# Ledger of designs, part 29: VHH binders against Elongation factor Ts, mitochondrial (tsfm)

Target 1, 309 residues: Elongation factor Ts, mitochondrial (tsfm), of Dictyostelium discoideum (Social amoeba) (q54lv3)
Amino acid sequence: PTELVVQLRKKTQSPVQECKKALQASNNDMDGAIKWLLEKGKATAEKLKSRVSAEGIISVLVDSGSGKAVILEMNSETDFVSRGDIFRNLARDISKATLSNPISGGKLAENGILELDPTQVENIYPIKINITNEDGVAEEMTIKDSIVRIVSKLRENIVIRRASFIQPLNNNNNNSKSYISSYAHDSTSEKKDVGRLGSIVQFEYQGDCNNMNSLKEFANQLAIHIVSNSPSVVTVNDIPSSVLEECKNNNKNPESLYDDMVLYEQSYMYSPDHSVKQYLEILSEKLGIKNLSVKTFRRYAIGETAERV
Below, E stands for the ipSAE of ESMFold2; O stands for the ipSAE of OpenDDE; V2 stands for 0.75 times the mean of E and O plus 0.25 times the DockQ between their complexes.

## First folded at step 16 (VHH; framework vhh_7w1s_2)

Design zb6 (from za3 with E30N; at its last look DockQ between E and O 0.61; V2 from the best seeds 0.00; counts 0 for: pae E 2.1 > 2)
Fold by OpenDDE, look of step 16:
Structure zb6 (fold): chain B 309 residues (1-309), chain A 120 residues (1-120)
Amino acid sequence: as target 1 above (309 residues)
Amino acid sequence: QLQLVESGGGLVQAGGSMRLSCAASGTFSNYAMGWHRQAPGKQRELVARIFSGSTDYDDSVKGRFTISRDNTKNTVYLQMNSLKVEDTAVYYCAAGEYMGYDSGYEYDYWGQGTQVTVSS
């Protein structure tokens, strides 16, 4: 019995006492015990579902092989939990799993980004995820079950709030090349893949780049810029009509919004004498490439969602 | 069952520093660890906690106290700097499994405590 408890704990990372209860309830059947723990976890999760999850982490990940990227927000009740490795690692694992598997549902934006809003994020719950325990043994489960497990452990309402996916460029797009960068900022970690703020940005260009390292550096810097300066759209042409109408209704000059809202119109933080647009042009020439442009980007920040539940 | 033994307490002058240690009898990697203190005539209060690489502190000790752990030694530490007279208390080490965050801080195991006295 003791050995079974140890094994069950290693697999589930559940408290010893709960493992004992699970095994007892399951007549020392391991699978039964695992199921028991999961069901108990589900019950716990259901109990906590109404609790406000206003804290959390932004996870960003780029898969250079597939040309896909994800930005994902996972929320908790407390920053204590969201600053913890268990929570953050799960976010990373979920991000990875979502890039490795087809995503169903969501809204495809004009810019090619697939967006999952809070009602659509459930579409990723069935995706299989590999969770590695302390012994290096991988266990496969659904994203949903993985969340239930950590909810059981941490005893907080934990949810995936939203996710956005950059899709690879279709080869039919005039021999265009794509590069994606990502950045996440957190005061407690030097890692750049999770934080309270995050961005992913996709670049497009033609031709052969004479210095890819320079391009990558710029791409990373721009990702940081996006996090810091919080643009909403890439160009002035991308400003939603609703915003323009609002300006009109209020006799406000739309141009007054450009510096805050439009990435291309913002002063580039690493070259303040240039707008982002101007710098893209300069860099294109320097790198021997054509039409270096930002195709799309997403920025997430904890606390900026309308639905903080 | 996890046994916890505190050490490092004693008498220190205000403004001084002290480091407390808590040695666990077994592996505590899966436990949230916490330091609590109880002053005479007061209720026991959480001072600092550490779990899964995250730390948390009572407002009264933020910036002065640091909790850390060494899983290889099964030991949790409390570095106390800029000590104040009001920090005088019996300090307790506690361990709890990560379940229970929603109910505050319920710890399963407690040390016997170590006296910390800060003189003016």
Scores: ipSAE 0.421, ipTM 0.755, lowest interface PAE 1.5, mean pLDDT 91
Fold by ESMFold2, look of step 16:
Structure zb6 (fold): chain B 309 residues (1-309), chain A 120 residues (1-120)
Amino acid sequence: as target 1 above (309 residues)
Amino acid sequence: QLQLVESGGGLVQAGGSMRLSCAASGTFSNYAMGWHRQAPGKQRELVARIFSGSTDYDDSVKGRFTISRDNTKNTVYLQMNSLKVEDTAVYYCAAGEYMGYDSGYEYDYWGQGTQVTVSS
């Protein structure tokens, strides 16, 4: 019936003919028709999988209460889709679901960040999505199923390319405090939670900060510095031995790597007369805290690695 | 059933500006929306489209025209600046489901059009 088609189209935003087919196949049962459309979307997503998804967005999210953060890259075929609200809201929802659920795997990198396998992210349940933003309706599903549903609407292959997770600190030392900042560069909106470039940064310090607004401002500025200056490691001691060996084999001084790779050795963009390390020392003293340091960070940029085909 | 009504057309001098409006009879937050135009003796052509906040434009109007959407008023706009006599046409608002980037120029619902005339 026409009324059921209108309701199904409003809820799913599927083509009128597909809504009619779904209701016919489901004997006019709304829940059955919604399931039918989901399964049809899975078939469509399978047909699209071979298409290259080289555009996309970086999503960053910090949960200060639990001491967790995530940075995630999600790709689309065109920048038209990746600039759109449906795509970007899905990336935000995936990041939220990733922080809200137990991590069932991942690989610990040498810098202490947990690297998540895309399939492990896809298997997370639940993600809550509300494409229409209507009150009282929160659809729960796996992240994989949410992508299938959005692929059906956007008509492009959509993939999670990578995700990195800052774990909660398991220290029970009362003299050690943590703060996490994030930044995503989005020239089209005031929100700094999605963009084509992004970073997450974890700080550690001891003592009582006498001006938290100044600490937060610095933390946000350093996240921007990391996006702009592309460091790979926090300190000189964090440079991988394989990178040092390659430098040695090419008859080059390891110090030639510092400005390119080492956060602490870079000139701080908001105070260029100081290295980041020097500025951390200055700020620690000014704020009345001790040992303000970067524990870990991660930076993502769209297009910095080879894309799946 | 979605009904679309264009308004805001008329006569304007070359170099001038004009804003077209397209009012929808119902909720269109999930529709792809577009402005098309048809000059005398020519085929209807896509001018601009918007879907999910993302926009796309014909090369002939890039930098001069801006499409926008206000879902609270169920209205799509076309801001036209630096108008040229070649922009003279009937402008149509269109809506439909998004069928993909390369096939997104086909729409299910069309308005009756509003005349834009640019004088020299």
Scores: ipSAE 0.502, ipTM 0.832, lowest interface PAE 2.1, mean pLDDT 84
ESMFold2 (binder alone), look of step 16: mean pLDDT 82; pTM 0.831

## First folded at step 17 (VHH; framework vhh_7w1s_2)

Design zc1 (from zb5 with D102S; at its last read DockQ between E and O 0.77; V2 from the best seeds 0.74)
Fold by ESMFold2, last read:
Structure zc1 (fold): chain B 309 residues (1-309), chain A 120 residues (1-120)
Amino acid sequence: as target 1 above (309 residues)
Amino acid sequence: QLQLVESGGGLVQAGGSMRLSCAASGTFSEYAMGWHRQAPGKQRELVARIFSGSTDYDDSVKGRFTISRDNTKNTVYLQMNSLKVEDTAVYYCAAGEYMGYSSGWEYDYWGQGTQVTVSS
């Protein structure tokens, strides 16, 4: 390629063939070629927006230093794209940008987790992406623009379907410490940050933990338990009133919901002779802390929300 | 212009294994890559393809063949296990711009081919 093609590729991270087309269309004017590529990407993304995207991946990320975490579902049209590195790296980069930037708004769910509107996520700036995987090449943009760029490359509609955000504990009560763990299940990678199933979970406790490695190991195992056992609430008292009313209207005993829905009532996967609640009590004593508890969690699975919006 | 050179073909007994290599003359990380084969008297057909680490295989080779890419060596591989006489063909490496999974994959660059012969 010409020197101009090399320069344009470095500036825009566009394929060599598209760079050649852009320069031809712009009579080798670099600024015109950059604009041409941007407008072509926008046009492609607009054409594809009506297509259904029901495949995808779950991305999880914890920022231990700030006590924040995010779980994100991003969808593609095909499983081929959702298995690919470009798609998965975009999801990771979106998760990182979401944690690194101020969040305004969001719907406060029970237990203090924030449900983020996809438009709020799309407006976050900056995200840094490296489409070509070249060392030292990254471009800052909004998340919306990054999706446009990746759609133009992957030729499929890509959407953020949902995201949930764990915020730092409110320390006005002064005595609680927090820990957050996450897990994403992916049979194709040893990394546990993206997959077709995922969870984030926030713990609280008081006192000085005498073995943080044991607490961290348990926290990671509970994130796996949540993925595997599909609870929807932490305690019996957290069962939504609408679910209780539906149970009563169908003449079912509310206790029939416990093992299915309630984390604390489930048999703990890594110690099945104990419920999760019982194991938390045992571990609190062992670690020399008080009131080890799950404050909140979220579990996402591809396909569990089959709505096409 | 990207040039592709296949190697690694030859004679192998049924049930055996063979690894084909396709060396590229330059950076090929942005390309969709595929292996195709042409048996005597038949049309060229897709065997396996790869883009962005995601792979796809013809039903006749699933579970037996593996396509992989090493961008540091500018090389694409086809690992062929549990070979059958029906796998006898000239195998071609191909590269092209990715135009979407469902759009039909078109390849602009082809290697010269390497013969694979599986004897009974």
Scores: ipSAE 0.623, ipTM 0.879, lowest interface PAE 1.4, mean pLDDT 86
Fold by OpenDDE, last read:
Structure zc1 (fold): chain B 309 residues (1-309), chain A 120 residues (1-120)
Amino acid sequence: as target 1 above (309 residues)
Amino acid sequence: QLQLVESGGGLVQAGGSMRLSCAASGTFSEYAMGWHRQAPGKQRELVARIFSGSTDYDDSVKGRFTISRDNTKNTVYLQMNSLKVEDTAVYYCAAGEYMGYSSGWEYDYWGQGTQVTVSS
């Protein structure tokens, strides 16, 4: 019995007490016990669903092979949990899995970003994910089940709140090239892929780049800039009409919002004498490329979502 | 069935630093670990705890103490900086199953403790 408990625990990462109960309930049948734990976990998840999950992390990931990127928000009740490796690693794994598999549902924005809002994130739940246990053994399960497991283990309401995906550029006619960068910031980690703040940004350019490392460096810096300076749109033309209308209604000059909202109008934090737009031009020339531009970006921050459940 | 053995205690002057170690006899990667202390005539109190790389501290030691673990060595550490006379106590290492952050942790395994004395 003790050996079975150990095996079950290692396999499911469930608490020892739960493993014991599972085995007892299943007459020491391993598969039955696993099923029992999953069902128990589901029940727990449902029970905790009403708890507010206001903490969490942003996970960012770029797949250079496919030309896709993801930014994902995963939430917990406490920062203790969100700072933990179990929680963060799952977020990373989910991000990876979502890039490696087709995503059903979601809303395709005008800028080409596929968005999953809180009601749409369930569309990724069936995606298979590999979870590695303490012994380095990988187990395949659905994202949904992985969340259930972690909820059971950490005993908090844990949810995927939202996700956005940058899609590959359609190279059909313009010999355009794309590069995507990402950045996540957290005071508790030196890693740049998970944090309380995150961004992904897609660049487009034409021609042969004479120094890709320089481009990459800039791209990374701009991702950091986006996190730090919180732009909402790329250009002035991308400002929503609703915002402009609001300005009118309040007798506010829309231009007063440009430095806060518009990426191209912001002073580039690594070259403050230049706007981001100006710097893009300078860099284009320097790198021997044409029309280096920001195609799109997404920024997430913990606490900026409307719903915290 | 973990055995925990603390080490690294002793006498230190106020303002000084000390590092405690807790060696476990077996794998403890899944356990929540904690450092507790008991001063003479006082109740045992939680100092710091760690699970899944996340740490929590008593307010009295925040910014001064750091709990960490090395799973490859089955060891938990308590780095104590800016020590105060009131930090004088027997320090205990403990391990238990993680039962959630908001719950009081129950520890199943305890070390014998190591004396830390901070002099003025």
Scores: ipSAE 0.844, ipTM 0.941, lowest interface PAE 0.5, mean pLDDT 93
ESMFold2, look of step 17: ipSAE 0.578; ipTM 0.861
ESMFold2 (binder alone), look of step 17: mean pLDDT 81; pTM 0.821
OpenDDE, look of step 17: ipSAE 0.748; ipTM 0.904
ESMFold2, fold request of step 22: ipSAE 0.585, 0.557, 0.571; ipTM 0.865, 0.858, 0.859
ESMFold2 (binder alone), fold request of step 22: mean pLDDT 81, 81, 81; pTM 0.821, 0.821, 0.822
OpenDDE, fold request of step 22: ipSAE 0.842, 0.838, 0.835; ipTM 0.941, 0.939, 0.939
ESMFold2, last read: ipSAE 0.583, 0.613; ipTM 0.868, 0.875
ESMFold2 (binder alone), last read: mean pLDDT 81, 81, 81; pTM 0.818, 0.822, 0.821
OpenDDE, last read: ipSAE 0.817, 0.836; ipTM 0.931, 0.940

Design zc2 (from zb5 with D102P; at its last look DockQ between E and O 0.76; V2 from the best seeds 0.00; counts 0 for: pae E 2.8 > 2)
Fold by OpenDDE, look of step 17:
Structure zc2 (fold): chain B 309 residues (1-309), chain A 120 residues (1-120)
Amino acid sequence: as target 1 above (309 residues)
Amino acid sequence: QLQLVESGGGLVQAGGSMRLSCAASGTFSEYAMGWHRQAPGKQRELVARIFSGSTDYDDSVKGRFTISRDNTKNTVYLQMNSLKVEDTAVYYCAAGEYMGYPSGWEYDYWGQGTQVTVSS
């Protein structure tokens, strides 16, 4: 019986107590036990669905092959769970899977970002994901099933809250090149791909860059800047009309918001004597490229979606 | 059945350091591991726990104690720094699972404990 429990646990990654119950309920039949665990997991997930998941992590990833990028928020009930490797690794795996597979649905913004809001994240659930067990053996399953499994294991309501995707620019249009960088901030992680805060940013430029490493370094720094300084838009022209109207209605000068919400107007944290806009120009010249610009970015932070649930 | 054996306890002066070890007889990578302590005349209390790389500490030991694990050695450690007289207790290693909120943690396996005495 003990050996069966160990085997079942290795196969399903379920808690020991659940494995014991599964085997008992299935008269020590492994296949029956696996099925039992799956059904139990589904039931658990359904039961916990109503629980508030206010904690979690942001996962960011840029695929070096395709140039696509994702920023994804996955939530849990407790920070203890969200700080754990099981939870974080799943988020990483989901991010990777979503970049490697076509995504159905979502809202495509004018800037080319594909957005999955809380009602649309289910569109990624059918995507196949590889989950590696403790023995290093990979098992293929749907993202949905992987979430059910982790809910069963960690016994918390765990959800994917939102995700955004950036695609590389089509080189056929205006000879423009793009580069995407990402950053996630967490006090406990050095990998910088998972944290409570995260950003992805897409750059556009023309010409041949004389030093790509310098560009990449800047791109990374700007991703950090975005996380740290929390801009909402790239330029003043991107400020929503609703915000401007609100300013008008309240006799507030819109310019008072620029330092806080407009990336280009912010002082660049790595060169405080320059705005981000000014620094882009300087760097463009230095690198021998033209029109280096930020095309778009996304910043996620844990807790920001609480009002949307 | 997982057997746990604590070691590393003994007598130490206040302000000193001590490292406790807990060796498991089998694989415990999937278990939540915890250190508990029980002082004379007091209830057993959680000191620290570790699961999936995440750690939690009792407020009384935060900043002073560090829990870690080596799954390749099936061992959990408790590094205790800046020890105080009030840290004197029998320290127990435990293996268990997270049962969700509000049930908390259930420990299925316990060590026999190791005495830690901090002298003034």
Scores: ipSAE 0.814, ipTM 0.932, lowest interface PAE 0.6, mean pLDDT 92
Fold by ESMFold2, look of step 17:
Structure zc2 (fold): chain B 309 residues (1-309), chain A 120 residues (1-120)
Amino acid sequence: as target 1 above (309 residues)
Amino acid sequence: QLQLVESGGGLVQAGGSMRLSCAASGTFSEYAMGWHRQAPGKQRELVARIFSGSTDYDDSVKGRFTISRDNTKNTVYLQMNSLKVEDTAVYYCAAGEYMGYPSGWEYDYWGQGTQVTVSS
């Protein structure tokens, strides 16, 4: 009996006592026990689904081969769960699965990034995806079923709150190239793929870069800059007209907004004598490329109320 | 049946450091683990707990004690720094099922304890 319980626990990550109950209820039939635990997990998830989940983590992932990236917020009820490996690994697996499958749903933003509606998280990933199990081996299930399983184990409501996706560039004719970087801040971990703050950044340029390692280093540093300095838009021209009208109505100089909102106008964290715009121009010349620019970015933070991207 | 054996206790001067170990007789990677202590004339109290890499501590030891686990060695550790006379107690390792935060810790298995004595 101990061997079957151990096998079932490793396969389902269910508590030992629940595994024993499932095997007893299923006459030690492994497939029946797995089904029993799934139905039990669905009942638990239903009980918990109305509870508020305001804690969580941000997961970031770049797939350089396909030119895709994702930034995803997954919430838990407490920071105890959100700091745990089970919760964080689920977020990583969902992000990986998202990049490996066709992205469906969501609303295309003006800057070309795909935004997923936070009120429709259950529709984001309807297909089966591979989720890594306790032994590090991928196991096929839907995102919904994976969340049900983990809710039953952690006994907290867990939701996907929002996600933003970078798609491949659709401008092969002008010979533009891109690079995508990401950063997630976790003050207690060397891993930079999950944390309470995160960003993804897509760059565009023309020509042949003479030092890709320098471009990659800068791209990673700008992702950190975005997390730290909280810009909302890339350029002054991207400031929403409603925000400019409020400045006008209050007789304020619009330039008072630049350091707070506009990435290109911010002092670059790693070269403070230059704005981000100035540093992009300097780096373009140094690397032998043209028009190095930020095409799009997103920044997420747990607990934010009004941070613009 | 899981068996837990604590080690590493002893005498230490105030301000000093000590590390306790708790070896498990079998695979324990799926268990929620905790350290408890019982001072003379007091009830047993939680010191630190760990599940899934997430940790929680009693307020009296935050910033001074660190719980960790090594699943390959089936061992849980309690690193105790900046020890105070008030930390004198028998320290017990415990294991059980995680049934939810904050109060869903029920420990089915206990070690025999190891004495920690902090002198002035």
Scores: ipSAE 0.396, ipTM 0.762, lowest interface PAE 2.8, mean pLDDT 82
ESMFold2 (binder alone), look of step 17: mean pLDDT 85; pTM 0.859

Design zc3 (from zb5 with E97Y; at its last look DockQ between E and O 0.47; V2 from the best seeds 0.00; counts 0 for: pae O 5.7 > 2)
Fold by OpenDDE, look of step 17:
Parts: sequence; C-alpha cells; structure tokens
Structure zc3 (fold): chain B 309 residues (1-309), chain A 120 residues (1-120)
Amino acid sequence: as target 1 above (309 residues)
Amino acid sequence: QLQLVESGGGLVQAGGSMRLSCAASGTFSEYAMGWHRQAPGKQRELVARIFSGSTDYDDSVKGRFTISRDNTKNTVYLQMNSLKVEDTAVYYCAAGYYMGYDSGWEYDYWGQGTQVTVSS
C-alpha cells in the first residue's frame, strides 16, 4: 500500500493524503486511483470557477524549429501559486504544446497574428501535453486535464486567460525574411520565458544580414523595450480610430499620445538619442539589410485584462 | 517517497550562529520547503519557508534567520544568527504544497528533527 502511494504520488504529484484516499476508493487500483483524482479535480475546478483569478504569469516562447511564437496568460487566485514552479512549468508546457500542434479557432488578424480571447482559449484544451514529473518521466494528457490536475493540487481557480500566436512569414509571397523574439520579466527569476510581463515581437527585413547575432541582440532588446515602455501600436497609422475620435472630442492633440503608445515614436531605451524608428533605419544600414521593420508585437501584463474570472 | 534528513544542530552560546541543513533523497524543486521547531512543552511552529524563491519567516526570527535552497544539491538551509536561549528547540525540515487560501500549506514529508540548544 505504501509503495502504491509513492507511485501514485510520483505520477500525479498529488498530495500524499489525496493519493491515499484515491487508492482506498479504487481498491488499490492505480488506474482507478488516477481517474478518481481526476474526477475529484474536475469537481473542485467547477466549484472554484467563480473565484477571481487576478494573479498569474505570462509565458512566452519562440519555437526554433517552426519559427512560431506564443504569448500566453495563465491566472491564479494568489501569487503564492503563480510564483510556484508547478504553475510556471505548466504554463511553459502549455506554451510548448500549443506551438507543436495545430490550433483551431481564434481571430486571425491581417498581420497574421492569431488571437485567442477568453472565450476562445478553450480551443486549445484538447491539445495533448507532456507533463514531466520530478524523475523526468513524461506523462501525456490534455491541456484541460493538466489544468484540472493543478487546480486540484493547489485548490485555486486557475485559468488560461488569453493567448496570441505569431507565425513566420511565408517567403513564397515575397523576398522578406522574418525573425521573432520574446521576453518575459520577473523580478525573482533569471529566466526570461515567464513573468508578470511579457512580449513577443516579429521583425521583417529583406536581404542578407551581415551579422545575425547583432540582429538577434537588437530583437531581444526591443522585446525588453516593449515590456518596459508598454507601447500599444507599432506606428502612428496603427492608432485605432476610436482613440483619434476621442482625442478630437476632447480637444486633445493625438500627438501627445505618441510617446506613450506608439512604438516607433518612443525613444529607444538602449539608444535614447534615437527613436525606435530611427534606430531601425540605422541598424538596417549597418547590417546590410533593407526595410528592417517591426511587423507586429504583443505585450501582456498581469492585471491588464478587462475580464477577471 | 521523499526522505528528509536534518543536520547541523547542537549546542551554541547565545549570540552565536548555526547553520542547519536538510538533505532530500530526491528532487524537491516543486515543493515548498520549511523549517519548523518545537520547544519542550510548546507546539510545533513554522520558523521559515521557501517556495520558488519566495521566503516567509516567523516574526521572532526575522532579521536573524535566513532560509535558502539549492536544488542542484537537493538541500535546504537555515542560517541562524544572533541565537537566543528561546530559540532552543528541535528543528524539523518539511516539504509540502500550497493548498489554497483556506487550507494554507500542507506538508507531506518531515525529517526526524535536529536538536538546537542555545545556552546563556
């Protein structure tokens, strides 16, 4: 019996007491016990759905193979949970799984970014995810079940709030090349893939880059810049009409908003004497490439979502 | 099953320092690690806890004790400085999870404890 508890604990990472109950309820059948834990978890998750999940983490990932990128927000009730490795690792695993599998649904923007809003994130729930235990053994399950498991374990309402995906440019359409960078900021971690703030940014350029390392460095720096300076749009032309109308209605000069919301108009934090736009031009020339530009970016921050579940 | 073994306890004079170690038999990165102590005739109480870099201390030891962990060594430490006679207790290492706001922290594994005696 003790050995079974250990095995079940190792496999599910559930509390020892819950494992004991599960085994007891299943007459020491391992599969039955696992199912029991899952069902109990589902019930718990349902019960906790009404609780506000205002804390959480942003996960960012660029897949080196496909070139796809994801930014994902996963929320919890408390920072105790969101600071934990269990929670953070799950977010990482979910991000990885979503890049490795096709995603159904979502809103595809003109720039090619796929967005899953809070009502659409469920579309990723059926995707299979590999959860690695302490011994490095991977267990396959759905994202949905993985969330249920962690909810059961930590007894908090845990949800995926939103996710955005960037795909590499199709080189068949033009001679353009793309590069995607990502950054997440957390004061307690040296890792740059999860945090309370995060960004992904896609660059486009033509020609052969004479120094890819320099481009990559810049790309990473700009991702950091985006996190730090919180732009909303890339260029002044991307400002929503609603914002402009609001300015008009309030007799406010739209240009007063440029430094705050327009990436290209912001002073580049690593070269303050230049706007981001100016620096892109300088760097384009330096690297021997043409039309280096930011195609799109996404920035997520915990607490900025309108819908708190 | 995670086995925890404490070491580093003993006799120390008031004002002195002592470092306790807790070695885990396996990977414990997912666990919250805590030091508890139990003095004679008193209930066991939390001294310090560490979870993913976040630390929590009992008010009585704040500024004097420091909890840290090394995941590569599967070890958690308690550096105790400016020790007082009232710090005398059996110190226990524990591994557990956060179980929510209402339930708090639950510990699945405990060490056997190590005696710390502070003399005047």
Scores: ipSAE 0.022, ipTM 0.372, lowest interface PAE 5.7, mean pLDDT 90
Fold by ESMFold2, look of step 17:
Structure zc3 (fold): chain B 309 residues (1-309), chain A 120 residues (1-120)
Amino acid sequence: as target 1 above (309 residues)
Amino acid sequence: QLQLVESGGGLVQAGGSMRLSCAASGTFSEYAMGWHRQAPGKQRELVARIFSGSTDYDDSVKGRFTISRDNTKNTVYLQMNSLKVEDTAVYYCAAGYYMGYDSGWEYDYWGQGTQVTVSS
């Protein structure tokens, strides 16, 4: 019946043809049809789970009020899906949920950023998803369950590949202050929150900044610099021992790696006569603050990680 | 059951522009939408499609045609610029579902079509 199909579609956001099948299979019982559609969605997601998902987007989000930030990579099978609003909005919602909920059990990196396990992100609750509901009412569920539902709509495997989280400062020791910026780049869009490349960067300084707009502009520009120049560590001392050993074993000078790997040693994109380190010193004095520094950063790019089964 | 009604077709001189509209009678936001065309003696062919803000175009219309949708008005548009005589066809609005990479697209609802005639 047409009225039952309309009601089921409104409740479940399922395609009309699937709603018809569900009602037929359930002898027009609404609760049975809802259950049927849920189980079919789970089965579809399970069948697609082994497919290679190497396309995707990077989502970045900063909550200045709480001093938190997240960078997240989510993958799809094709760029058609990853360019779509449903996929991109899911990534944004996951990033919001990650910032809004207590995070525990992630691996703390030496520089204080928290590397999150995708399973920890998937189990975050609640997340509100506004998935094509005519009334616009969001439903609360885990991130894992929201992915299952979106896979049933997009018909492609979707995975969270990785995420990194900047934590709030625990104490204001020595009156240190923090500022966080982010950037995401999409070649088809000027949007700055999702894209195929992204970065988050945390700054630390002491004293009262005499021009916060200038600090914010620089912070945003450095996030762009990080995307463009692909550093992997902040300072020379942060280079992993294994990388130094490989360089030594291949009879190469470690200094040959500095422009490629070390943020502070790179020529600053917006003032190329200065290294990033030199520019931080100049800007610190100009703004009337002390020890303006990069405490941590992360850069993600689609295609730089190994494919996950 | 979804009803689709096209409008905006007619006569236009080559090099001109025209905008087609497709109004839907019911819940619209879940559907993948497309425009197809059929010239006399030819098979119906894809022109443009849109789902979730992601768009695809047939090579023959790339850069000249733009598909868009307004979910608040339950309407899909096809903006056609730099029209050629070869664009003469009946244009159909279609609604359906994206079925994934391997299964492609499934269009379940079609409008009656609107004639577009491009004169030289």
Scores: ipSAE 0.252, ipTM 0.676, lowest interface PAE 3.7, mean pLDDT 83
ESMFold2 (binder alone), look of step 17: mean pLDDT 85; pTM 0.861

